VH-VL binders against p86728. Designs and how they scored, part 21

Target 1, 153 residues: p86728
Amino acid sequence: SNLQCKIAGGGELIPIRTPEYRAWVPLGEVGLNVSDSKVLIFAARSCFGAHILLQNNAEDFKNAVYEIVIGGMKNTRSGIRQCVGCKFDEWVKDKALNCRFFNYFWISWCGDEVWVGHGYRPPHNRILRYKYENQPVINAASVRSESDTYWAL
Short names: E, the ipSAE of ESMFold2; O, the ipSAE of OpenDDE; V2, 0.75 times the mean of E and O plus 0.25 times the DockQ between their complexes.

## First folded at step 17 (VH-VL; framework fv_ebrasodebart)

Design n4 (at its last look DockQ between E and O 0.70; V2 from the best seeds 0.00; counts 0 for: pae E 5.6 > 2)
Fold by OpenDDE, look of step 17:
Structure n4 (fold): chain C 153 residues (1-153), chain A 122 residues (1-122), chain B 108 residues (1-108)
Amino acid sequence: as target 1 above (153 residues)
Amino acid sequence: QIQLVQSGAEVKKPGASVKVSCKASGYTFTSYGISWVRQAPGQGLEWMGWISAYNGNTNYAQKLQGRVTMTTDTSTSTAYMELRSLRSDDTAVYYCARDRYDFWTGYYFDYWGQGTLVTVSS
Amino acid sequence: QAVLTQPPSVSVSPGQTASITCSGDALPKQYAYWYQQKPGQSPVLVMYEDSERPSGIPERFSASNSGNTATLTISGTQAMDEADYYCQVWDTDSDHVVFGGGTKLTVL
């Protein structure tokens, strides 16, 4: 309840589209830098499988990463894992996404835990919380999706 | 129903090449990948690599790098696996399999071809 | 790069529960999949996503994972279950698929 960390973004929404293939879109390439932030708020219009990767290094998609999957398994689960393709460390049943409308989400790595929630008001409506052995050092973030997805960050 | 039908048995000499085909049906070919797995007589399964029927990207097992080439023909929904510089220990049944990628859980193979015996002998 | 180790053989009497293990350092991080192969036939996927069965696979088949070991369990084993069983993972480090050595299940 004491989340006081800086939110990524400049106040205006940056539109991003990710088609349904494995290509990551680094947020830095669209002008969104998360290196000095600890909270990411975004909207997504997607049928299923909105993936956000928190990265230690912008060029490293394997090591020292935290992947958040929203609306995975055909929009039935959301979770956090330590690497792309790994077992999820934390997950919940969640129908978070909507094919027709943008839903808002927030991710926080403020402190020693990674939190995920619905809406744009962290820490409210938190659905995921996980504490890793080491505090996450995040300098970049990327997005991809399992279905055609429109993002607003 | 979903089917993968492979080409017939091959007999090759050492040093020769073999190209096995795998015709897919019953699903959208370009929406999945194809993996190749071989099995020497009396031995276990060995993954050889996969190819995306969507974009043609390939990933080969390290031990076969430079010796194997996987391709697809989307017009015929057919995958091909060519293995060059054949030697006796390449004698095996070669399987194609539909490559399922789940963003949540990873890669697995839900449908398999009937297998193609490739015999390499002098 | 990853290695999956299976016992070469497991024997059970009809009606008993068979357990086939698959051990490897990748298993705490990667999901294991299981395949059944009968003599002269192609492998058949029997378990995916650790505990999910494809259509047509009997409910007596189940899978679990603990630590470095994945286990395929067949309750009430039947003669028709006699086959070779292979575990498989996707190694995210090497981006390669790895199979276990296989286990021959004999129903006595």
Scores: ipSAE 0.460, ipTM 0.838, lowest interface PAE 1.2, mean pLDDT 92
Fold by ESMFold2, look of step 17:
Structure n4 (fold): chain C 153 residues (1-153), chain A 122 residues (1-122), chain B 108 residues (1-108)
Amino acid sequence: as target 1 above (153 residues)
Amino acid sequence: QIQLVQSGAEVKKPGASVKVSCKASGYTFTSYGISWVRQAPGQGLEWMGWISAYNGNTNYAQKLQGRVTMTTDTSTSTAYMELRSLRSDDTAVYYCARDRYDFWTGYYFDYWGQGTLVTVSS
Amino acid sequence: QAVLTQPPSVSVSPGQTASITCSGDALPKQYAYWYQQKPGQSPVLVMYEDSERPSGIPERFSASNSGNTATLTISGTQAMDEADYYCQVWDTDSDHVVFGGGTKLTVL
């Protein structure tokens, strides 16, 4: 419901750097708990390939509920997929990232869809939506990147 | 022009090791990975593993764990594959390929070396 | 680990349409890629991302991926198309690359 569309964080933004590694960084380990939230707003500075994983279980990285890729394919596409590394369920042409400057993004799992957008004022500038059959319980999130990425979460 | 040029054919005895080189040109070597793929006589393609020229990370096929080592030398834009404890069924043509490792689509190979025949005979 | 199954051979007359199939449980969730290998030569990428054609590959080559089956189609088949053809996926469960067994296309 919209009545439960709480934004994660509620404090100072948490800086994270993800070099070009293949490992996920769980947000709970850096102090950002999403278990009681429906919206994540963040900024990233990156040349390409910023990945966000929405998870039911903080320790499960293989059976993720949703993976969101911003600026994939060398900063030419963004998409939503229902498992790590599988074919995208929804995607758009999108040059979302910038190597020199932070850009803002938001992800919402409020209601019966996952939404992704640009900027820091959801639901403005929504670029993606994916309808799920059953209301998921999202208790964790993780990030990784294809290129050296600075995050503010 | 993108090229991958491999070292020449090798003849080895069982129990020996072989090290095949793959010299890349015509692109930024550190921006891509190199995969190694082999093909036994009359058989299909078998992926052996991958190395990132950016950071040296590797991923080896399970069948070859413990017998294969992949390395790079960025100063010469060269990738290497070493296979140890050779058996007669390791006789194959060994290819290097530039992998388009992409988190969107996965691994695929847009440019291939000419192949290196390694013959293992007693 | 994922398995990709191809027919061992396909024969076609010159000018006709050849169809090479690749079956596997990974195909609904993974992109398919196709390689051509002529006798004594290295493989060459001929289709990527299920249905996209690299520059320099003739328009008579097309491909699709639907359900558990990917299909490479060559219309107006020519003698120069006689080769082995391999399908390929990335198996994300094992994080390994998997090739099909290959199909020998003969142009009679």
Scores: ipSAE 0.127, ipTM 0.707, lowest interface PAE 5.6, mean pLDDT 89
ESMFold2 (binder alone), look of step 17: mean pLDDT 94; pTM 0.958

Design n6 (at its last look DockQ between E and O 0.04; V2 from the best seeds 0.00; counts 0 for: pae O 3.8 > 2, placed apart)
Fold by ESMFold2, look of step 17:
Structure n6 (fold): chain C 153 residues (1-153), chain A 122 residues (1-122), chain B 108 residues (1-108)
Amino acid sequence: as target 1 above (153 residues)
Amino acid sequence: QIQLVQSGAEVKKPGASVKVSCKASGYTFTSYGISWVRQAPGQGLEWMGWISARNGNTNYAQKLQGRVTMTTDTSTSTAYMELRSLRSDDTAVYYCARDLYDFWTGYYFDYWGQGTLVTVSS
Amino acid sequence: QAVLTQPPSVSVSPGQTASITCSGDALPKQYAYWYQQKPGQSPVLVMYEDSERPSGIPERFSASNSGNTATLTISGTQAMDEADYYCQVWDTDSDHVVFGGGTKLTVL
């Protein structure tokens, strides 16, 4: 029902490639809509720096609600921050990514917190949590990467 | 030991160009970027731009767009900064610095070259 | 582009604590970095990521970033600490490096 936390997507994984230091790829433009969802499960194959932006609308990259960085700082840290390029509100040491193999991750904005974890079974293996300061409206998501990255969404 | 060694002082006429070199040693050159920072006599530090030694990507200060070019030569571990259409207010000491740029931290500079004085004589 | 404002000078007596401020609207959301420049020398990184000290920088150097103000603090100030000090931030709106105007620390 409408009162449960829904996972984005319809079962078929969407392959995306993001070259190093390229523009954000809005997930709606590749057929993945998050507007009625609260959870995103995905895989990435990357050396470092997989970025996911949770947005109030697909065109807002400056005042987006949250940026999640998986394997930042050359694959040594993962974190949650309230805008692109802001200081991280929550972060952990984390060697999350692998250059040769896909690893799985999940992000939840269900309830009053943002959670991030490893694997494909939320809430298992949660590594980060952040309680909202302001009540967010998240209707879009986008991805970008610091290194050449293959995504399955 | 990590060193950045810059080319010698230069005197130029207005309208000329200058190209300053910065030779790196003691670290893996392609693992870091190089920023260029200048300092006019008696003035503070002014960031000019950055180049990645890994892939050649650049980011130039808006004030200098169209007048500056930054390059690297990986085989000699050397970065270059060329400033064109020189004016008297380009007289400054020009520094190269090893840049730890990351999307996490932004730009910051842990090792600096000795500086190169460029004087633009009218 | 963001602006970082520093006092032009600060004077302290040897052994006392010096505080150098850096004010700007970018500081609540960005890391502050600090550089020392002695006369005729290149700048040296003395603090990074708001409050972290590089290897080789004395423990008397510390820093903080709160609200719109970052502060470099030197306790037990020595004559060798006399220098210009610059704060620096990443302005993500312009994707530029911004330096403060610099502060001359004089140890009298």
Scores: ipSAE 0.573, ipTM 0.854, lowest interface PAE 2.0, mean pLDDT 91
Fold by OpenDDE, look of step 17:
Parts: sequence; C-alpha cells; structure tokens
Structure n6 (fold): chain C 153 residues (1-153), chain A 122 residues (1-122), chain B 108 residues (1-108)
Amino acid sequence: as target 1 above (153 residues)
Amino acid sequence: QIQLVQSGAEVKKPGASVKVSCKASGYTFTSYGISWVRQAPGQGLEWMGWISARNGNTNYAQKLQGRVTMTTDTSTSTAYMELRSLRSDDTAVYYCARDLYDFWTGYYFDYWGQGTLVTVSS
Amino acid sequence: QAVLTQPPSVSVSPGQTASITCSGDALPKQYAYWYQQKPGQSPVLVMYEDSERPSGIPERFSASNSGNTATLTISGTQAMDEADYYCQVWDTDSDHVVFGGGTKLTVL
C-alpha cells in the first residue's frame, strides 16, 4: 500500500548545492534520512547531469544499489544503472533539467522495482521503471552533479 | 465487455439473513477484488467491505463486523455478500463493484453491478 | 476513520461551470475518486487519481486537489450532468474506503 511507501522528508525543503565535481553529498548529512522511506521527491535546477545514488550503506559509494541519472548526456537522457560508470539498465530520451528553473522529480523503490518520474506526484509521469533481481535494502541516498546544481529536497 | 450482474430483490424479516450474488464477466475474475457498497433510500453510498478474488482475503467495514461475510466462487466468477441479523436500517440497494488497487493510489471501483434492493420489514 | 465533506447541493445554469468540493484531512495524502450517480442507476466512475478521466468520460469533467480539498469541475455543464456526485478515498490508516456524503448537482 501507499502507506508503506513513505516519502522521505518532513515536508520542508532542504537546499543542497553540488558543484561541478564528482563528490557525493550524502542526504543524511543535510538532515534527510531515507532509511524508513521508499520514495524520494526532489527538485533540481541544473543544466545537466543530476545524479542520485541509492545506497545500502551510507558510507559505501562503490557498492550502491542504483544510480539514477537525470538529464545525463548533456540533458538528453535520463536513466537507471546499477553502478557508477556502468551502462544504463534503462534509459529514456529526456530533456529533464532546466538551467534556470527547478524541475521536480520523484524516485520510488517500493516493492521489487525502482521508478523514476517527473513532477512531485508519484506515480504519475513515470519515465523509468526497472525491476530488481533481488529486493534491495536502501538505507541512504546521495546526490552529485555534472554541472552546478541546486537541489531542494 | 465487463459486467457485474447481481441477484434479484429481496424482502426479509428483521433478524433474518440475506445473501446477494454478483456474477462477474468480461475480465479475469481472480485478478481483481469485489467491493460491496450499499445505499439506503435517499442516502449516500456506504462502503461495506471487499474481498480479493485472488486469495480470498476480506476487509469489512467496522460497523458491520460480525454481521457480514463476503465470499467468492472462482469457478463461476461469482461474489457473494451475506448480511445477518437484519434490521430495518439495513434496507438499501446493495451494489457490488470491481475494485482496483494500486499501491500508490489505493482502491477505487471502475465497474458496478446494477444493484440489489434488500427490504427489511416486519 | 477519515471523513469526507461535500456540499449537499450545487446548482448551475446550462453552459456554466459547476464545482463540487470534497474536503477531508486525508486528501493531502490520499488520491480522490469521483462517481456520478443518476436517479435509479448505479454509480459511474468519472474521475480517478485526483484528475484522471476514465475512457468515455467527457473532457468537460476535470478534477484537482489542493490541500485538503478535492474539486470536481464540470465545464459547459449540460442537463445530462444533473446527478449526485460522490468523492471517495482509501483511508490508509483504517484501511477503509470512505465516501463523501454526496452532492446533488442541479442544472437549472
């Protein structure tokens, strides 16, 4: 049920900025814990390459569960992959990001699938869907970007 | 096309029981559930409960706990609703409906039976 | 258990826009569904997931949600739209389905 797919966050927006480097910013460090949630809703203002990492361990960035790339390949694709630098397991042509304005997105890892969509109203406007081979446990999330990106979570 | 066809009108005495049937067709019966909703004369819709045709699990409205029993017969694609210890305020049109479920959006009903009038009078 | 409150009646002239509200504390969290019921007939689903129309429902029917209020809007209201309208949610706390009290829409 949707009750079991709890949305991360308390309703307030937590601002995050990720500059143009590959350093991950753990959401836990900014006060957002996703350990008891199954959905992440966020806004991003970015030219390209907004990355979200779903982790089993907050300190493990190498063995992450999934990486979601929004507006990759110079804001022409969005996709899901199982490791950083790996090919996408699923991707879609998508001009998802805007340099000037915040666009909203949602990520869901309810059940045996990970979903990604536009907007802030899951499950509407889903653009990506990928089924896990094994049910993962996600306890943390981190963000990074290929361009100067402002986040609101 | 999808259809839910209910049994005919019933007239019962107080204290008696009534069992209404709902035959489904046009879809895979076991892939959905059946919800029951009643409507007293001139009143609004009241949800009674639902049953999963897949696994037989039921969920009844709190006020009807102990008096209502919902069942399904997958061989005939038929749902049944039994209401016991009838009283005058149970007089209503009883509807069966195909209930859809989504883990994000919850339950709703996209197809309804034609309704069954149950009159409880001494 | 969640409670959904609807106005008992709404009147509109033909061609005008009718708005039927449904208020409840569950609505910020739960999607609303709307049903149309004409006299002597079974309810018909007209809107689901706050703002989606089933096949066969005219485009003049729309719905939205803002805060704790869901609204069914009928633009260019026609005589055939005269009916009772019910909002409905699934209350995750009680695991019960809840209907609003219904609104009678009269087309003058």
Scores: ipSAE 0.042, ipTM 0.686, lowest interface PAE 3.8, mean pLDDT 91
ESMFold2 (binder alone), look of step 17: mean pLDDT 94; pTM 0.961

## First folded at step 18 (VH-VL; framework fv_ebrasodebart)

Design q1 (at its last look DockQ between E and O 0.69; V2 from the best seeds 0.00; counts 0 for: pae O 5.1 > 2)
Fold by ESMFold2, look of step 18:
Structure q1 (fold): chain C 153 residues (1-153), chain A 122 residues (1-122), chain B 108 residues (1-108)
Amino acid sequence: as target 1 above (153 residues)
Amino acid sequence: QIQLVQSGAEVKKPGASVKVSCKASGYTFTSYGISWVRQAPGQGLEWMGWISAYNGNTNYAQKLQGRVTMTTDTSTSTAYMELRSLRSDDTAVYYCARDLYDFWTGYEFDYWGQGTLVTVSS
Amino acid sequence: QAVLTQPPSVSVSPGQTASITCSGDALPKQYAHWYQQKPGQSPVLVMYEDSERPSGIPERFSASNSGNTATLTISGTQAMDEADYYCQVWDTDSDHVVFGGGTKLTVL
């Protein structure tokens, strides 16, 4: 299948390290612009708790956001929620992360749903989908983690 | 059996400090946090703060910021809470609790110590 | 900081269903957890993540969280259920723990 939605990036992968329990790292500040894109593909090496925030603007961490958590609950669950720290709207059992190896993930906000999957070939290996009634336009993304995490974006 | 065993009761004067210990057993100490919760006589539960046994990070209740210090000793699987500049309204039973802190569910206390009575009187 | 409000007391007869409410603005967006405390004892976790029951807690305990209100329900209430009950949430704005004021359940 040929994707109709633009994937963010398209250049060299950007290495990022997020130490545990630290502030959000806006991806625009490290050179990855997600404006006019609908899909983010990335890799992470982490024991647990990789967090991705999709934002209407880079300074908004409370309103008009989606938060995706990969390997939450000590690497036993992944989920989608509509605000930082609120209850998950959709989640699955998922042992998605590995302390020693990078694994690939993708997130799509193409259309009126948010999708999350494993690997680098959306829509293959989708693990989550959720339709929000009042979807914001996404112009920014940020990352943080519960454990020391290496990202390639 | 997961168990949290606390130090014995303390009687203190206003202005003094108290340090309560909490010895953990039956689980991997460094995989969890410890919260401290106090309860004044006849009153409800009041959260004081949290410490990660993994990395020593702390989060203190705002009203106690500047008066409380929480630490761990991973070699003895023991958590400590020190409360300084004591006053009579600090009289309470002080509990430690194993804390399943997670950005998914927040704070959750699944096992509690037996409590330590701290009495502050002049 | 967020506030959780519980009724100070609830009374039921043995065998009846007891409902203990916990109200607050954090509840639509946060999991509620519930603790039981008998006189002279430490609290015990009796429900977590809104509606989940720890192993060892009787099936007559259940809980829900809808709107601004979380509810602990004890069906077939027994004398041994007489205790204080506390709800608890995570206030993510302050990153603090908030307990409700507690409810004394009396079984007559």
Scores: ipSAE 0.336, ipTM 0.780, lowest interface PAE 3.5, mean pLDDT 90
Fold by OpenDDE, look of step 18:
Structure q1 (fold): chain C 153 residues (1-153), chain A 122 residues (1-122), chain B 108 residues (1-108)
Amino acid sequence: as target 1 above (153 residues)
Amino acid sequence: QIQLVQSGAEVKKPGASVKVSCKASGYTFTSYGISWVRQAPGQGLEWMGWISAYNGNTNYAQKLQGRVTMTTDTSTSTAYMELRSLRSDDTAVYYCARDLYDFWTGYEFDYWGQGTLVTVSS
Amino acid sequence: QAVLTQPPSVSVSPGQTASITCSGDALPKQYAHWYQQKPGQSPVLVMYEDSERPSGIPERFSASNSGNTATLTISGTQAMDEADYYCQVWDTDSDHVVFGGGTKLTVL
């Protein structure tokens, strides 16, 4: 159960701002370590394109384990992929982000599936899942955005 | 109506520089990027790079690094591409295009300028 | 940097179906876009995201992606479809846009 996995975020709020550029902001650099967690809870105020990168190596932004895109394609879809910039393995049509307000989200990589949900209460309000063949090792996470985005983790 | 209108043809000597302009209209200029693509006579399309009209970030093709500079003027909704140290193989039609960059799909170009012929000859 | 390979030329009779292929290792993970360029004109986006058709593009234009090959298909080919066609992808490794070499479609 996702509830039995250690949660990163959702406690002390760490503010992060990502303007519209492709550069990643490692969460470790802002004091959030996900290496011993299996769930990440965060909030984002964004018009579109909030991206979360789950990494094996904190310095590797090309060979990511997973990239989760919230409110992609101009806030019309959310999805998960194994390759940065590649076609999505799973996606849903949704309007997940809000330009004016913070919306909460959670990502879980507990067990043998990656789950994404709306809100701050895993495993409720699931919107995406992806089953991987081999359990990945996630040691770091980073964020970026397609629009000016404020994060709270 | 969305339009990209480029500056006129240029004739340059080797070693000179050229600066092509691309004036955008019909859309919010700062909400998109501008890519530059050139085409040598009888050849295919070659991507040169892009610039974000939002934050000014640029990405240039590796072969042009150090020789190309892309800029924007948001007050006039105009993009500029400067190519320095011109040589004969830079002779081409240079296009600006509205860059629909998306982390889902990458880059695609939905509107193009009319092209600017740049001829480099001694 | 990724490479996209297109046949230099394709010929088709009016009313027949033309198929233009684009092959590369960047496929199928990257979306392919297609451009049409007629002589003396700027390129025009005719297909995007592998199989999506922009407004104003005739329904006879379609595209698909299978394996490492993207295919632009023109059914009921007309004389006005004679042009050069280019496929294009975003190479995530180099962060560069890559065009195919282009295919000259001749309508006989």
Scores: ipSAE 0.027, ipTM 0.669, lowest interface PAE 5.1, mean pLDDT 91
ESMFold2 (binder alone), look of step 18: mean pLDDT 95; pTM 0.964

Design q2 (at its last look DockQ between E and O 0.70; V2 from the best seeds 0.00; counts 0 for: pae E 2.6 > 2)
Fold by ESMFold2, look of step 18:
Parts: C-alpha cells; sequence; structure tokens
Structure q2 (fold): chain C 153 residues (1-153), chain A 122 residues (1-122), chain B 108 residues (1-108)
C-alpha cells in the first residue's frame, strides 16, 4: 500500500502577495504545480476574503472549477462553490483569518469530495465537505483575495 | 437612521446632461457601495451601475457605457450619477441605493433614496 | 445576459396566500432577492439570499429558490401588501444586476 493522496509542493514555501481585489494568480506561474496532487496545505495572513480556485487547467475560470472562499463575508463565512461567483453549495460560519498573523489551512480533493479544514494536518479540523456529481480532474490552482493577503504555499 | 436623500427633479433637453446627487447618512459611507437604478414611466427597474465608496471602483451597465459617470465625495458622504447625451428614452425616475456588494452574494440593495424624476423632452 | 421572467399580475383574496414566481436559468446558481414597490414609492428589500428576511419585514413574507424558479410567498395577505414585486439576481457572466419584469399583486 502507498501514500493515499499526494500533497502539493515539496520544497521551500512560496511567498505570494495578492493585493485587494486583484486578478487571479495561477500557482503554476509562481512554481507550484498541483497537477499530480490531491491536497494543498498553505498559510494566509489576511483580514478577510481569501479565495482559492481549483481548476482543470489554469486558463479555465468558468467551466471546471471549485472555488473555496475562506473568511468571506468580512471574515464570517467559509464555503465551497462550483463556479466563480455562483451560489455556495456548502458553507459554515467561520472567522478563519487574522490581519496580523498567518493561519494555516488545507484543501483536499482526494476521493470524490472536496474538503476544507484549518491547520496543517488533514483530515484534522475539517470545516467543509462537498461531493460534486461530476467532480472535474484538478490540474491547476489559482488564488486571489478581497483584502491585501500574504500567502505561504 | 439610514437615509439616502436625492437631489430634486430635473427637466432637460435632448443632448444635455444631468447629474443627480445622493447624500447618505446614518452609516459609515466608505464601508458600502452605491448602485443607481432607473425606472421609466410604467416600466420595471433597470440597473445602471455601481460605485464603491471605499475606493471609487465602478461597474457600469453595458447599455450605458460611455454615457454614465458615477463618483463619490467621501467628505460629504454623497454619491453622484451623471448621464450625458440625454435622449427622450432616458426619461425616468433615478434611484440611488446602498449596495451590500460582496464576492459572496453579489449585489443587494437594502436602502433606497426617494428617487429623482428626470424628464427629457424637446 | 440572464433573463428573469415574472407573471405580470397575481390576484389574491385577503387572508389567502399569495405566490409570485420568478423563472430564469441563472436561479440554480445565484441568490435571489425580492423588492416591493408601492405606487409612488421607492423599492424596499423584502427578501434576500434566497430565503432571508430583513429586519422589519413581516414574518408572513417568505421566499425560496429551487431549480429554475424563485418564489416569493406572502401568507395571510393584507391590503397593504398590494404592490409591484421584483426579483433580482447577479448575472456573473455579464457582471450585471438583472431584475425580473415585475408582478403586480392585487388584493381583492
Amino acid sequence: as target 1 above (153 residues)
Amino acid sequence: QIQLVQSGAEVKKPGASVKVSCKASGYTFTSYGISWVRQAPGQGLEWMGWISAYNGNTNYAQKLQGRVTMTTDTSTSTAYMELRSLRSDDTAVYYCARDLYDFWTGYEFDYWGQGTLVTVSS
Amino acid sequence: QAVLTQPPSVSVSPGQTASITCSGDALPKQYASWYQQKPGQSPVLVMYEDSERPSGIPERFSASNSGNTATLTISGTQAMDEADYYCQVWDTDSDHVVFGGGTKLTVL
């Protein structure tokens, strides 16, 4: 038997800054390839609105994506939706972000569900899960934010 | 409490412009956006655009692109909508509304001004 | 751009339940909001986020969004509920606000 689901990365953490209300930053363009992975672990320092997009390819923002929002609605909700800007399929009350220091999160698309949690030890502290009828193959990820955000991926 | 008070009715000729003001009170002006919505006589509601009072970002309805400008003055808590090159089918009541715009829900209008009638006739 | 279709009018007897529908392809993926407009007045938000009621709106107002149809429901309808009602969504493809054509509720 082997490692069940591969975690993205494997080198030194990649620092990213996303200014308030900016275009998506494809993670492949900054050196993080998720195409053979099923789990992303990261840290973010942000007041609110950290957005992560899981994509079939980095140029597809419409048809084959999951958008995960951590600390949306001014840091009061986190959720999963199957397209950018559409209604959330699952969400919870969640004050997940902090303006002053990094908090850790993980996202898993291992198996037939998308899971989201706090911390760096999946599946611990899972806050969300959703099973999509036709889960797309995830080959890319992108990030952006509603407030000025520092990421370590 | 929360109020949006608009400037008075205007009568204009085709080709002129109109600038409608919307003075907000009872809340932190820079924490919200302002949308403008118009209603021609006997017709439904038509969204014209939105402006953030926080940073001045705008989003205009495509139909009005190039003819409309939305601005804010944070020192007076006032939003403005200017519509240029007026024509008779611009005759409408023009509303400002406080906009709860969020990347979660999109646009939602929780408080509305009293409306400003703009009549365009030659 | 998305289109929201409402019946032009709905009539109900006082005390009965009124249902106002709003149909459109955007509704499965977008939150619906509802606005009430009485003659000569500004619109008032009466429901948002599919089914949430703002403070100050009577509990007899409720709403749902299922499939391609959002529905505003007024139970125990009163004469004061006579108004035009508009549904609204955010069309994320065009990044525009879209209103339905409006429904005149008559309480006979």
Scores: ipSAE 0.424, ipTM 0.803, lowest interface PAE 2.6, mean pLDDT 90
Fold by OpenDDE, look of step 18:
Structure q2 (fold): chain C 153 residues (1-153), chain A 122 residues (1-122), chain B 108 residues (1-108)
Amino acid sequence: as target 1 above (153 residues)
Amino acid sequence: QIQLVQSGAEVKKPGASVKVSCKASGYTFTSYGISWVRQAPGQGLEWMGWISAYNGNTNYAQKLQGRVTMTTDTSTSTAYMELRSLRSDDTAVYYCARDLYDFWTGYEFDYWGQGTLVTVSS
Amino acid sequence: QAVLTQPPSVSVSPGQTASITCSGDALPKQYASWYQQKPGQSPVLVMYEDSERPSGIPERFSASNSGNTATLTISGTQAMDEADYYCQVWDTDSDHVVFGGGTKLTVL
C-alpha cells in the first residue's frame, strides 16, 4: 500500500506558529525532516488557510512540487496544486480547520498519487487525491498560513 | 453596506508628495487588505500595491518601489497611500479597493472607492 | 512580469453575444478576474476564478478559460453593458497583480 511508507510527524510534537503572513517556515529548520518519508501527519489550530508545501529543494518556494491548502477560501475549501498560488488541480468543499482546537491531518505522496486526509490515521478519512504523471522527489516541506496558526508535528 | 470612501481631488506640483486616504466601513477592516490601483486619463488600470490591514505587510509594484508608501489606521479603518516625487505621468485617478487576497486565488477586488483624481502639473 | 493582452475594442448589437478575450502566459495557471468600468465610474468586479459571478452580477455574464486565453462572454448584450472591461491576474512569479489593457465594448 502507498500509505505504508515511512511517516514523518505524528510522534514527538514539534510546535510551530505561523502568523498571518506569506512567509514559509521550513520544517527542517524546526527539526522535522521529510526527505526519507512519504507521509506527513500534523495537527493545526487555525481559523483558515493552513498551507503545506512539499519541495524538492528546501530553498525553493516558487518551484515547489506540491502545495496542499487546508481550509482555504476562509475555511471552505481544501485542495492540491503543483504551483504555489496557481489553480488547484483538485479541491473539495470542506470545513477542515478549527480556530479553537487542533485538527489532525495527513498527507501522503507515496507512489504516483498524493493523498490528503482528515485525522491522524492514514488512509482513513481521505478527502483529496491527485495522481501525477511523474512522481517527483520530495526532500523538504514548509508551512505557512493565512491566519494565525499553531502547528503540531 | 460595504463602502470605501476616498479623500478629495489633489493638485500637486512636480516633486511634491500626495497622500490619499480611503476610509472603509461595513466590514471588519482588519480581515482584509487594501489595494491601490490608478488610472491615467484615457488609459487602463495599473496596480500599485497592496497592504494588509491585519499585520501591515505591504507589496508594492516594482515600478513604484521607493516612491510609494501604504499604511493603515485600524482605529479609524482608514488606508493611506502616499506617493512621493510626483511627476506629470502620475496624473491619474487613484482607487482604493478591498483586496480579497487569498492564498487560494490570489488578488481580487470586490469593492472599490470612488477614486481620487491627482493632477500633477507645473 | 506577466502580460495580458486584450483587444482594444469589441462591438455588438443589442441582444447579441459579446466575447472579450484576454491572452497571456500566466493563463491557464492563474485564475482570471474581470472588471467592468463605465465612464466616470469605479471598476466593478463581474467575474472571478475564471468563471464565477459575484452576487448581483447578471447571469448573462459568463467567463471561461482555454489554454492561454480567458474569455468574458456577455449573452443578450444590453445597452447598459457598454463599458470598458479589464481582465486581471495575480502573477505569482513577480507577485504582482496584472491588468489587461482593457477592451471597450460598444453596443451598437
Scores: ipSAE 0.444, ipTM 0.842, lowest interface PAE 1.3, mean pLDDT 92
ESMFold2 (binder alone), look of step 18: mean pLDDT 93; pTM 0.953

